# Designs tried in a protein design chat: VHH binders against q9xhz8. Part 7

Target 1, 326 residues: q9xhz8
Amino acid sequence: MGDTKVETISRLAQWRIENFGPCSFKKSDPFKVGIWNWHLSIERNRYLSVRLFPELSRVSKEQPPVAKFVLRVSNVGPNRRFYISPVYEKLLRTTDDCVWHVDSSFHGRFTIDVEFLDLKICPVNGGEASPVWPTDATMQSISTQTTLKCLSRMLEESILTDVIIHTADGTLSAHKAILSASSTVFKSMFHHDLMEKESSTIHIDDMSRESCMALLSYLYGNITQEEFWKHRLALLGAANKYDITDLKAACEESLMEDINSSNVLERLQEAWLYQLEKLKKGCLMYLFDFGKIYDVREEISSFFRQADRELMLEMFQEVLSVWKPV
Short names: E, the ipSAE of ESMFold2; O, the ipSAE of OpenDDE; V2, 0.75 times the mean of E and O plus 0.25 times the DockQ between their complexes.

## First folded at step 1 (VHH)

Design e10 (framework vhh_enristomig)
Fold by ESMFold2-Fast, scan of step 1:
Structure e10 (fold): chain B 326 residues (1-326), chain A 121 residues (1-121)
Amino acid sequence: as target 1 above (326 residues)
Amino acid sequence: EVQLLESGGGEVQPGGSLRLSCAASGSTFSYYAISWYRQAPGKQREWVSTIYSGGSTNYAESVKGRFTISRDNAKNTLYLQMSSLRAEDTAVYYCAAGKLPYTSRYYFDYWGQGTLVTVKP
């Protein structure tokens, strides 16, 4: 009666038992952890039996808890004795889903702690279990968002920029550290620059200011899909030149998405020049496995006059691999 | 039609010199930055030097003071003069120049097939 209240802080629930005799039973008042109200019960016969269970409700029926937790029973006073349960990890629906038997002689005054190590919602309709508290994945997501906001601000507000990029039609400010971290070529360029008193400039005069801004937006983590799509050929050239391997791979994947009869020969030539194996294979499959070579009959002769002989050999091998004699 | 062809590679003793050439086609050669890259066996591709349309040059720290990049716009040719060669300079050297011939787009690099430089210790 007077000792049924459970106090909670964060992931810890503590029930203080003031008067517990032999062959006694007590049930706690409900306490809130996560989205559920919980109860503890304690019963003594041969053993001290501790139970943890959610209060029966629509929430506990439709969104039952999967809980990972530890139970602890301790006496009150300067000579503390305690018992700790194994780590439990259970779907909890009923009063019998978690029963801990403690071989203890505790009577009168003692405390029962529940420490939740993890808590998830398990939906009845076959949805994936979702965490109640922040996880490593949650913290990584928050950290990533914070970092991307910082990088975006560094670029947009020109915060402590230390290099000027001269493009074909304008200039841009950037950070040597970010360029060097993304490109071994830029790293080598700036390693050289450290030997000279007054060259904090680089020239990318084969790119427009707009395309070069798209490159910086990619490196600083704030490029949009629309900007990437618009500038992907210029970005491919830059990624190849400055050895930005992840950007080069991203451009290749993007160029794979819209292979058609109007661009396939140009894409195949680009794949050959930049050594893009996936795009090359995609173009060859489009032309020969899907029979689209007949749609480019007018352009193919001009292409053959200008194409590399090794590329022509690969095209011929693809024709042979598709060939199915009777 | 636009094609890059490197030449001038070969075997040389440490401390020796070589001049690499890169012949390019196209009326836009003089308008774009052109670079030399190298790739040693089992290593990542490494930028060596760039020459810009205005004549300005940049060099990787490892080659500064030893290599000189230059261009002849009348011949559509890029050069890399290499001196004081070391064993670690052994690599296939590539040039990259602007504009793809099969599109109306610009600001793209072409890669040549490369030329091998071997510095024997």
Scores: ipSAE 0.000, ipTM 0.130, lowest interface PAE 20.6, mean pLDDT 78

Design e11 (framework vhh_enristomig)
Fold by ESMFold2-Fast, scan of step 1:
Structure e11 (fold): chain B 326 residues (1-326), chain A 123 residues (1-123)
Amino acid sequence: as target 1 above (326 residues)
Amino acid sequence: EVQLLESGGGEVQPGGSLRLSCAASGFTFSNYDISWYRQAPGKQREWVSTITSGGSTNYAESVKGRFTISRDNAKNTLYLQMSSLRAEDTAVYYCAASSFDQLYTEAYSGDYWGQGTLVTVKP
């Protein structure tokens, strides 16, 4: 026959060599691992030289492999001798990128194993290396997608809802378990029921049905960026009231992204009301470090009449911190 | 105007005691279930204790046997007697007039929150 075929299983490739003499060279048939076809070659002169390299193709040129692997050469038979390479971790483009020299007297029949410990794609266009095989992050992503599909269906199809939410202009159905898991305030509300009920009713009359639906969409994991941005002020109020810490932080980050002269005083008041330290500092920096206070001259007097005294003191401190003599 | 004002916080050593007060105005205090909550730095707000309009009390497992909630409807005041304080009790303490499913009124959760009072259990 011929002994050029490489057998693969999972992350292991094995090449069985039947006839290999002194001063000989052999190259394997291509074998598939990851997205690449690979070759092994062996050459015997002073040492046995083992090479691992990807087959020259569009894939190997545009998406070359970064591989972490071990090579092994073993004789066949009951008293098995073997040589094992160091662990290699290399970007492999050419036949010379990984050469392993083995001081071996193997002739005739032996096997060469490649065990891949890790395998990544390294785009030539300057992208980040990406794993070929599942990682903890990959499993977490898959698990998260499965959970989000479940939660979205529960909300959209009203599957076994056990609470009715009365908003300013309508009602919504939801699940006590999800509300309680997302908010210690909701958990407390449902825990303190004096009498056992088949279902509970809660009132969120300070939110429209649309804004409250956005809150539920956030809690059930199906909110869109457009919905979030549209309702972020209502969501901020709800996050503060029901102590939904991650949502409150997300709203603060969003409100920082578009600070301008038309909204900065309102954002500063909101930051003070909801104790948003990052947004407060951003607004103060916008007004005083960037000198934008002069753009709000008409509004500032009215703002000072309504503003908290402690907030006005912080504004004064910011003026002092920015002012430099000479 | 509806108002809740907490007081009585401060620094204590482990094993010490503090009594927190919450003065309420602007609503019919005696008709509401009133709760104590606390928030440690970087942590979610945690329910501590509730006293119903009828005087029944309930406590978080972590404070049961160490804290006592009470109310004085004539003075519109809520109290939390804290004993055997631990480092884990360090938090800002808030009182709240919250709505529950048994409370069939137009009250809302979080509508009546105070500014809080800081309790620090010093090592």
Scores: ipSAE 0.000, ipTM 0.133, lowest interface PAE 24.2, mean pLDDT 79

Design e2 (framework vhh_enristomig; at its last look DockQ between E and O 0.01; V2 from the best seeds 0.00; counts 0 for: pae O 14.0 > 2, unsure alone 62.0 < 65, placed apart)
Fold by ESMFold2, look of step 2:
Structure e2 (fold): chain B 326 residues (1-326), chain A 120 residues (1-120)
Amino acid sequence: as target 1 above (326 residues)
Amino acid sequence: EVQLLESGGGEVQPGGSLRLSCAASGSIFSIYAISWYRQAPGKQREWVSTITSGGSTNYAESVKGRFTISRDNAKNTLYLQMSSLRAEDTAVYYCARVGYSSGWDEFDYWGQGTLVTVKP
């Protein structure tokens, strides 16, 4: 009963005033938006003055609102007029923080609306104000995290798998769509199988079941750093074979991190095999610029017996570059 | 005071083109999606096109590919470029801001309309 109640729905609040006059001031009952109770008030002076403010409480003192909003006033009857405030964006603590002076006088029946465009909680102890409602950036993060959980479940629970992978020591189930989206080699392979009506089976005989599972974990977004590190060489081979360029680059960068006397010759062979220019240069620098070839002198003859002759020539050219007098 | 004012209507031959304008109040222009509607004689008012404050556009199926909605932020003006006009496009065209909440009629703002006549 009466005209003190403000009705709310979502980010909208409406105060319907049935009779404003003869009094010069009215204040609404509190209404809740966000974590705060709010009041609207109106005052008749030369013009109509409209105020929006939070109800004073421990919440509003410790966590005051930063609000982005518009106010509207409209009359009732024929030839309705609407007045809209500028867009306000303010920290609202007191009744004086938001005053809108309407360029018209209103008597009798009219309506005051608030539309909250954004609402944030400002902590008294500093820090970033936190939004009351979800933003587009938050929704993107939620969407991404949900997708990764779905992919993890698809792999772990074998949900609607449509291809069997035969590895060197076991089988795995996977999804053609995931493999095809990750690799044009797989995409072409499955296109050929569809056209030729062959079975939904592929062979990856150069990987163990465990290393192939690491590959699938990478493709489904599940791989841990520990799994990656353990299987780096197998993943490098697979990334090269199936043209998974981001994985190939990640393997190369990882293999450069721990070059040492026990692995440098093997990594030089792998860099040559897979045309990894950065890793090749890193290994050559370790051996010749840092002088560590002495540390592998017992292994070098075995390395030369198995090395590509063109690689051996490039190593010789590196010696000439490093030690050649001017 | 809120203002939505259409202009640019007139008579045109079938297959012709016409550009409608809608001058809007700055607060309306800066924060709301604004739409074009039309009403043929004896028919219900129907939605034509919408442009959001961020510039995203959408169109009724009957006008896709023929009509283009756009905005000029410097002038607080919306445009409807109409091409390949047909007799069925004859209507009074309205610029409107329609509230997203059902039952909040006081949030709806309509212009006075501009007549577009496509000769038979």
Scores: ipSAE 0.012, ipTM 0.498, lowest interface PAE 7.6, mean pLDDT 81
Fold by OpenDDE, look of step 2:
Structure e2 (fold): chain B 326 residues (1-326), chain A 120 residues (1-120)
Amino acid sequence: as target 1 above (326 residues)
Amino acid sequence: EVQLLESGGGEVQPGGSLRLSCAASGSIFSIYAISWYRQAPGKQREWVSTITSGGSTNYAESVKGRFTISRDNAKNTLYLQMSSLRAEDTAVYYCARVGYSSGWDEFDYWGQGTLVTVKP
């Protein structure tokens, strides 16, 4: 049997060489890994040079492999010696793209192993190389999706719910564990409030059932953009009240995206109320830096009458900062 | 057990377009590369296109520029958008999942196929 055959299992390729003999060069038969055929070659000069390269093909030319791999050379026998290459991560197009020089000479039987740790393919039209095999990120994504589905079902089907939430116009059921994990305030309520512990009931009277459902949907990871947009102000209030920092941030960001003359004053008030500095700054910039205060001239007086004095001071300061005397 | 089910085949005129779907069930769809194959009457099955788990695509020369492979992992569905269809595109189209234990030319699961007929 010719000693040019390479056997593969999973991400491992093994080339068994019976005798290198007087040869200075040997090339393996092609072996398939991913979408490419590969070759190993060995050259014996000052060193044993091991090369891994893809077989020339349209695919290898147009979409060359980015391979992360390790080479191993070992002799066969009781006195087995192992040489291991560094971990290579290379774009492989030609025979010389990766050469491992082993400071050893094997004259008898020895094996060359290639362990592919990762393999990526470059897009034909350019862009970032994509993995051929699943990555940790892929698995995490799968796991995440599964978890989200699970949580969604827990909420939707009221699976082993242990808390009843009384809202302004209805009741919802949820899980203390989820609420507690999401909010320190909820956690505190369940752990320190004896009455609530016993009753397994909490009251959120300042939210509608629908808004509260949106809150739960957020916490359980199944909120839609539509629901979020619909209830973002209520969600902001809840986020603030129950110290759900991520939600608060999400709401702030969302409100920043669509500031206009019809909502800017209200949003400024909300920003002040909930100490949303980014939104506040955004609203102030909208009003004063961009001069949109003129678009709300009818409403601004009423706003000034109702606004906190500190907010007014801040507004005034902003005006001064952008004001250019004629 | 993994099942692949092709759909979307039919008759179309030359120059027309057709979109094939391959629905996968019983497996983790998102971590596998999936390919389209086709078999014309009296001919051997030939590779058409592959999309990796990461979204990279490859096409046979005969369909390059005309066909587009895509996937929706959320729906566990593979697609083949075919445009500028030709008579020579007439075939039963199969989707196949690429196995990890073997080369990209080996597949562990095949669909039943969907017939595409391109004729005036």
Scores: ipSAE 0.000, ipTM 0.200, lowest interface PAE 14.0, mean pLDDT 86
Fold by ESMFold2-Fast, scan of step 4:
Structure e2 (fold): chain B 326 residues (1-326), chain A 120 residues (1-120)
Amino acid sequence: as target 1 above (326 residues)
Amino acid sequence: EVQLLESGGGEVQPGGSLRLSCAASGSIFSIYAISWYRQAPGKQREWVSTITSGGSTNYAESVKGRFTISRDNAKNTLYLQMSSLRAEDTAVYYCARVGYSSGWDEFDYWGQGTLVTVKP
């Protein structure tokens, strides 16, 4: 048959040229890669000029390709030679957007390869470029959504639960595997529990059913920002008790975001109780470096009656760091 | 070298008290949760108590109110204060750090155990 047909395999397109003369132009049949039909053309002037371009269509006009690719020209037979282009990364709209000049001219029979390394859609309406092929980020996103969907179903539908949690005002069902993977304390509790025929029971009497459900929502990956914010003090207590270090850090960061005169003494006490160094320093800076201690004069006496001696010493040292005698 | 070494076991009468100690060497003791386990003759090993790096405590229902776990980070030492001891508390007691692999340098550590015998 004719030598205008391009064969494609995955991200590779190959055009086999059977007979190419000294003053010739050839254009390939369209070949499909991504959402576009593509053409290759060759022309001999001073050099062999190889062009790659999308077929003119509504798709190529409204959603033009940004392509990262390499071109290769190879002779066939016993005296095999080949030339490889630089790596191109271009927005391709016209026949002139990619022209590769091969230093040595080929005659007769040879092959032209296009190897696409990356391919994106660039909308002309000012949208962000979107990938055509799966990337590590794309696969991670899909995988993450699948995992979160599975974990959510395990919790919501109580699929093969093996532990019952007794809270202050109700019960919840959960999975030892998820609790153990999230908490060294739960891992320690369940470490030798493999031979039990019945579900284990644990008591979290210091949490309400609602706040304990928020803890499970966090561990199963389906907690909302609103739910987290509402329960962050209960979650902090649980994170401290069960050694859930990432949750403890998240609660600390959240509590730092809204320090004000009405809550700073309570936040400082919580930071001391749970050993939250960043929150403690934030509260001390708020009170003494920003001069907000004067806004809490009436509350400070009650606070000092409850506060640990070592915390009071740290507060005094902070006062001394900013105080200068008149 | 990282090592956990239990001590303080012995014979005691029912209703008596004992204090077990676990000394850690070569480890960053203060940043980890550490647990006590016990194993009675012919029975499976069971969890007794855990204390977090911050000092928060958790207890098995069978020992709650009778045993107290504590730590001294300056001495790299874990304690288990046992009171109101019963015949059922007779076991070899183990100190353990049960954690997650950090890839290359964080693993579970277990002591050799110390025997507690409650004689009627």
Scores: ipSAE 0.372, ipTM 0.783, lowest interface PAE 3.7, mean pLDDT 84
ESMFold2-Fast, scan of step 1: ipSAE 0.304; ipTM 0.737
ESMFold2 (binder alone), look of step 2: mean pLDDT 77; pTM 0.783

Design e3 (framework vhh_enristomig)
Fold by ESMFold2-Fast, scan of step 1:
Structure e3 (fold): chain B 326 residues (1-326), chain A 120 residues (1-120)
Amino acid sequence: as target 1 above (326 residues)
Amino acid sequence: EVQLLESGGGEVQPGGSLRLSCAASGFTFSDYYISWYRQAPGKQREWVSTISSGGSTNYAESVKGRFTISRDNAKNTLYLQMSSLRAEDTAVYYCAAEGLRYFDWSTDYWGQGTLVTVKP
């Protein structure tokens, strides 16, 4: 029999105690903050001892809280007295992980507040702690999702398009603002008195409509991994031509992932053409460090006839650096 | 004496598939690099794909991921499996014997060609 209910609002929990005598103990009802049920307990001997702890459950065992919080004890009346704890930042598993000793004469009627300043989930498997409440990073993530949905709709529904792109086999509608923000080359085209600016038409005759749509999907933030993989060589050419450096780097990384005997010489030629240093080194390592040159021995003669002299020199230098007389 | 005879061409809808065959005679087929080339009306002949004597394959950028070249040395036959066909794939497709080794992408023997028409 006693007042055991704790009321919560957001990060604040308050326990109102109606009758507490000397040498007494009370434990609160569970209260929900974050993903955990919590308890407060108070015990009076010489000092008032306040404890905060999570209720023992599967959740608290597998995903224990790391809490940053402040405890406060205050009386009710015309001259209100209060005591505030130090700021605690603790991993809380047991009833003894947080004990606050207050040199306080409070008895009878008073309140105990816990104010959480930060709260994180700490996985037992040794993973990183993750925040419970929205942060600037959380709001930025939500805002980014909203912005990407808006850009996707602008492209898919052709909302107020102001430029027409003529491809090898069709036309696409887009926005000058998005193209200019994404590419210094497109920005330059729209700022000069070029025919494309005057007619509101851009010619990308070296791309198919499908590949050019993949480029737009990338620029408007709605490209899928499947679309990217399918069109990555056309996207590489476009990224190089229109100076879209992040896309060019993404294409290079993708092309490195599936180097094999059937494509390594073609990938090496592409790496040379587009100045892709990582892909070039990857192809050279594949051929010489992994000894895969044997798998392309039949194609290598034709490759040497077509290859740039500087690329051939780099191939010879790689042979000299990797193959030792053993 | 050396003969390359293509077959399997025809009309197909965009997104459709066709399998081309090239029957070879008069040379040791298994020793040769064999290629597919195509020529659209009013355009220059374009290299499409090559398969080495050992079975290694290379493809033109425009057909990569859509076309698959293969060979059957027991039947002296070359194949080109074409999928996801586009209007721009409309051309006469030629089989060509490149020799025992690749050399400057040169073609020594040509077939008669087989017409592929992708109707929009």
Scores: ipSAE 0.000, ipTM 0.075, lowest interface PAE 24.6, mean pLDDT 79

Design e4 (framework vhh_enristomig)
Fold by ESMFold2-Fast, scan of step 1:
Structure e4 (fold): chain B 326 residues (1-326), chain A 121 residues (1-121)
Amino acid sequence: as target 1 above (326 residues)
Amino acid sequence: EVQLLESGGGEVQPGGSLRLSCAASGRTFSSYAISWYRQAPGKQREWVSTITRGGSTNYAESVKGRFTISRDNAKNTLYLQMSSLRAEDTAVYYCAKAPLYYGSGSYYDYWGQGTLVTVKP
């Protein structure tokens, strides 16, 4: 339709103006970029003023755009000249939010380009700004999902497994490459494995099949919160033994979340043995700062008679710290 | 610290019975879950059974229904009653302090010298 039509391709919108003569104002037809319909307008006073704005609608009201873009004005003749705006990054709600003044006059035919460098939805309902187009973060997320699906299938369907794990009460199949990449201890175990004619076998006889499966689910990236919570003590032991430091830290954080009178002495002993400083301090705070020692009075008396001397000393020092007179 | 001393091992025929004992020295016996492990020649240590502070028991599937773990806190002694013994039960048996939880105690360094059980046809 005439010279009011804007053509779009990818992140580029181009408006071809054929005759900006006797009229000092012209507004484009709506054009779609992202979820919004947009308009360009031009106005000539002393300068050529270019405006970019979303069409007023429920969408633009409730989900206004935050746009990063460049405007370009160029003549269409054999003597081509270009004027390029600064890079704008703006929340666009009104017709006046983006006004670019071009310190030059064009006669007759010229084009206005909008090149969007980034475009985000900014909900007025207090939601977080979200990208309209794929970003590096978006592509990394998609790639990560694909990778996790592949790893999950390798474990669940036993695709080309090359190691058999003997647990206390069953066997599991896994991949040396995944185990070695996840644990320096597993890497060391396989580095000197010369069993080319037989399936490689490792023994994790001190874990149940179910707990060892939870360990594999963690290493293959498909463990659920429920599985983790159920097996976190066995996973803590495995993380310590196989030097899986991120898992060990995750187990400590999990054990911090549910300290209570039935488990605090157990958690304190585990924290002492595995050198879990956050958990140790949490248990000491629970007992002494929150006064929960009375809830474990029968157990604590037995514990104090039989606990490690150094741990008992730290407990006593914590008592003194809480009840300092100044 | 807890020092553990295993005893009661020996040679038995298949289908026989044997009772292992683990005597603890030190003051912390009743505060710990304690486990039995076994190690056959050339193999890693295998968990056999655990008894918690409260007397709750758990067993490896291979010994379930044949072995019984028990403790006497007054005597600072842990027991493993083994029945219906099989050739695959041949191993050195160890007791070890476990954390105060269900699961493996193999990550602790409080191991005894072990007691040898040999089941010969």
Scores: ipSAE 0.000, ipTM 0.104, lowest interface PAE 21.1, mean pLDDT 78

Design e5 (framework vhh_enristomig)
Fold by ESMFold2-Fast, scan of step 1:
Structure e5 (fold): chain B 326 residues (1-326), chain A 122 residues (1-122)
Amino acid sequence: as target 1 above (326 residues)
Amino acid sequence: EVQLLESGGGEVQPGGSLRLSCAASGFTFDDYAISWYRQAPGKQREWVSTIYSGGSTNYAESVKGRFTISRDNAKNTLYLQMSSLRAEDTAVYYCATETYYYDSSGYPLDYWGQGTLVTVKP
């Protein structure tokens, strides 16, 4: 019946078929790629059908492969022809998960190639899929983790700090390079620094030491969700003042999450002050489309007395859009 | 432990029909491709038909259009419905696993039944 052996090199497997007739079936010997033993099978009826599947074992059951691959069939005769499958990306558990039908008249002697483009382990116990081989995404993830670790250590261990921040109630040490890269305002502040000074000082007197530490934790990639939530209003003010656009957007999204009758007027005023269009529209929708303005009836008169005229105009326009006839 | 047991063989007249059964035990029937083979007196074994775990089927050219392979996963049973039988179909019919799988030790999971005789009178 010929050789059933599959030869492998790195991500490529090749099966040489020596004798294959019409209406025939052949299954390869197992071959190892990644952590799995694999099989190829081939059968012919109207079309040539090629199958790729993992050996049924504890490994394939508990850690089944998600494979991205291409199949190729080539003759070995004087008139060389080849057929290439589409790129498949599949979770492979059974013999039917990958079937490639080739409109080919190949008989006798030909080769079948499997080229794996990517392989991942997909645990059935609810674990995350993990790559077998390094990818651009894998290297970027590792690189990102290394960079965040370095930045965190620079801040926590005060490694070569070159600026002192004076807050309302204390001082913090930081790095001009990190501040300048995150903020055009900080960049401008340091551009006129005197060369005579070993370290610069900056004053952020409108923030507490704790809130300013949260700002630094954000810039150095070390902020927690709890820390962010606690300081989000102070962070919003800082993001606006120092032109940190990503932080400003993050604060806006956070403030939209908990709009209620007790805070909607303050949120609307903050949205106006800091030009937060999403939050402003959310507050207006809460008040007028959801009819919650009646829940703030007592507070609304004081709000109207102190609110900006342009904001009051926008509120009036929202009322007009809601109170349409029909 | 793993067993394949064929039944349904017998004598039939040319042009007649016969249904073979193969009862499987000791393995996860649903996960395996299972085939019918036959061996006529004085000849080599030849493949007749295969049904795969997903239900797709394949047939030898000599039986295509006359034989139908099927499976009942709830009963762990394989069937071969034979019609338009000819003298040349006289053989012992065997049920066999065409496994895509190996056990955890790397040994192939290929099993054969004891066979059932089909005789087509000339």
Scores: ipSAE 0.000, ipTM 0.139, lowest interface PAE 22.1, mean pLDDT 80

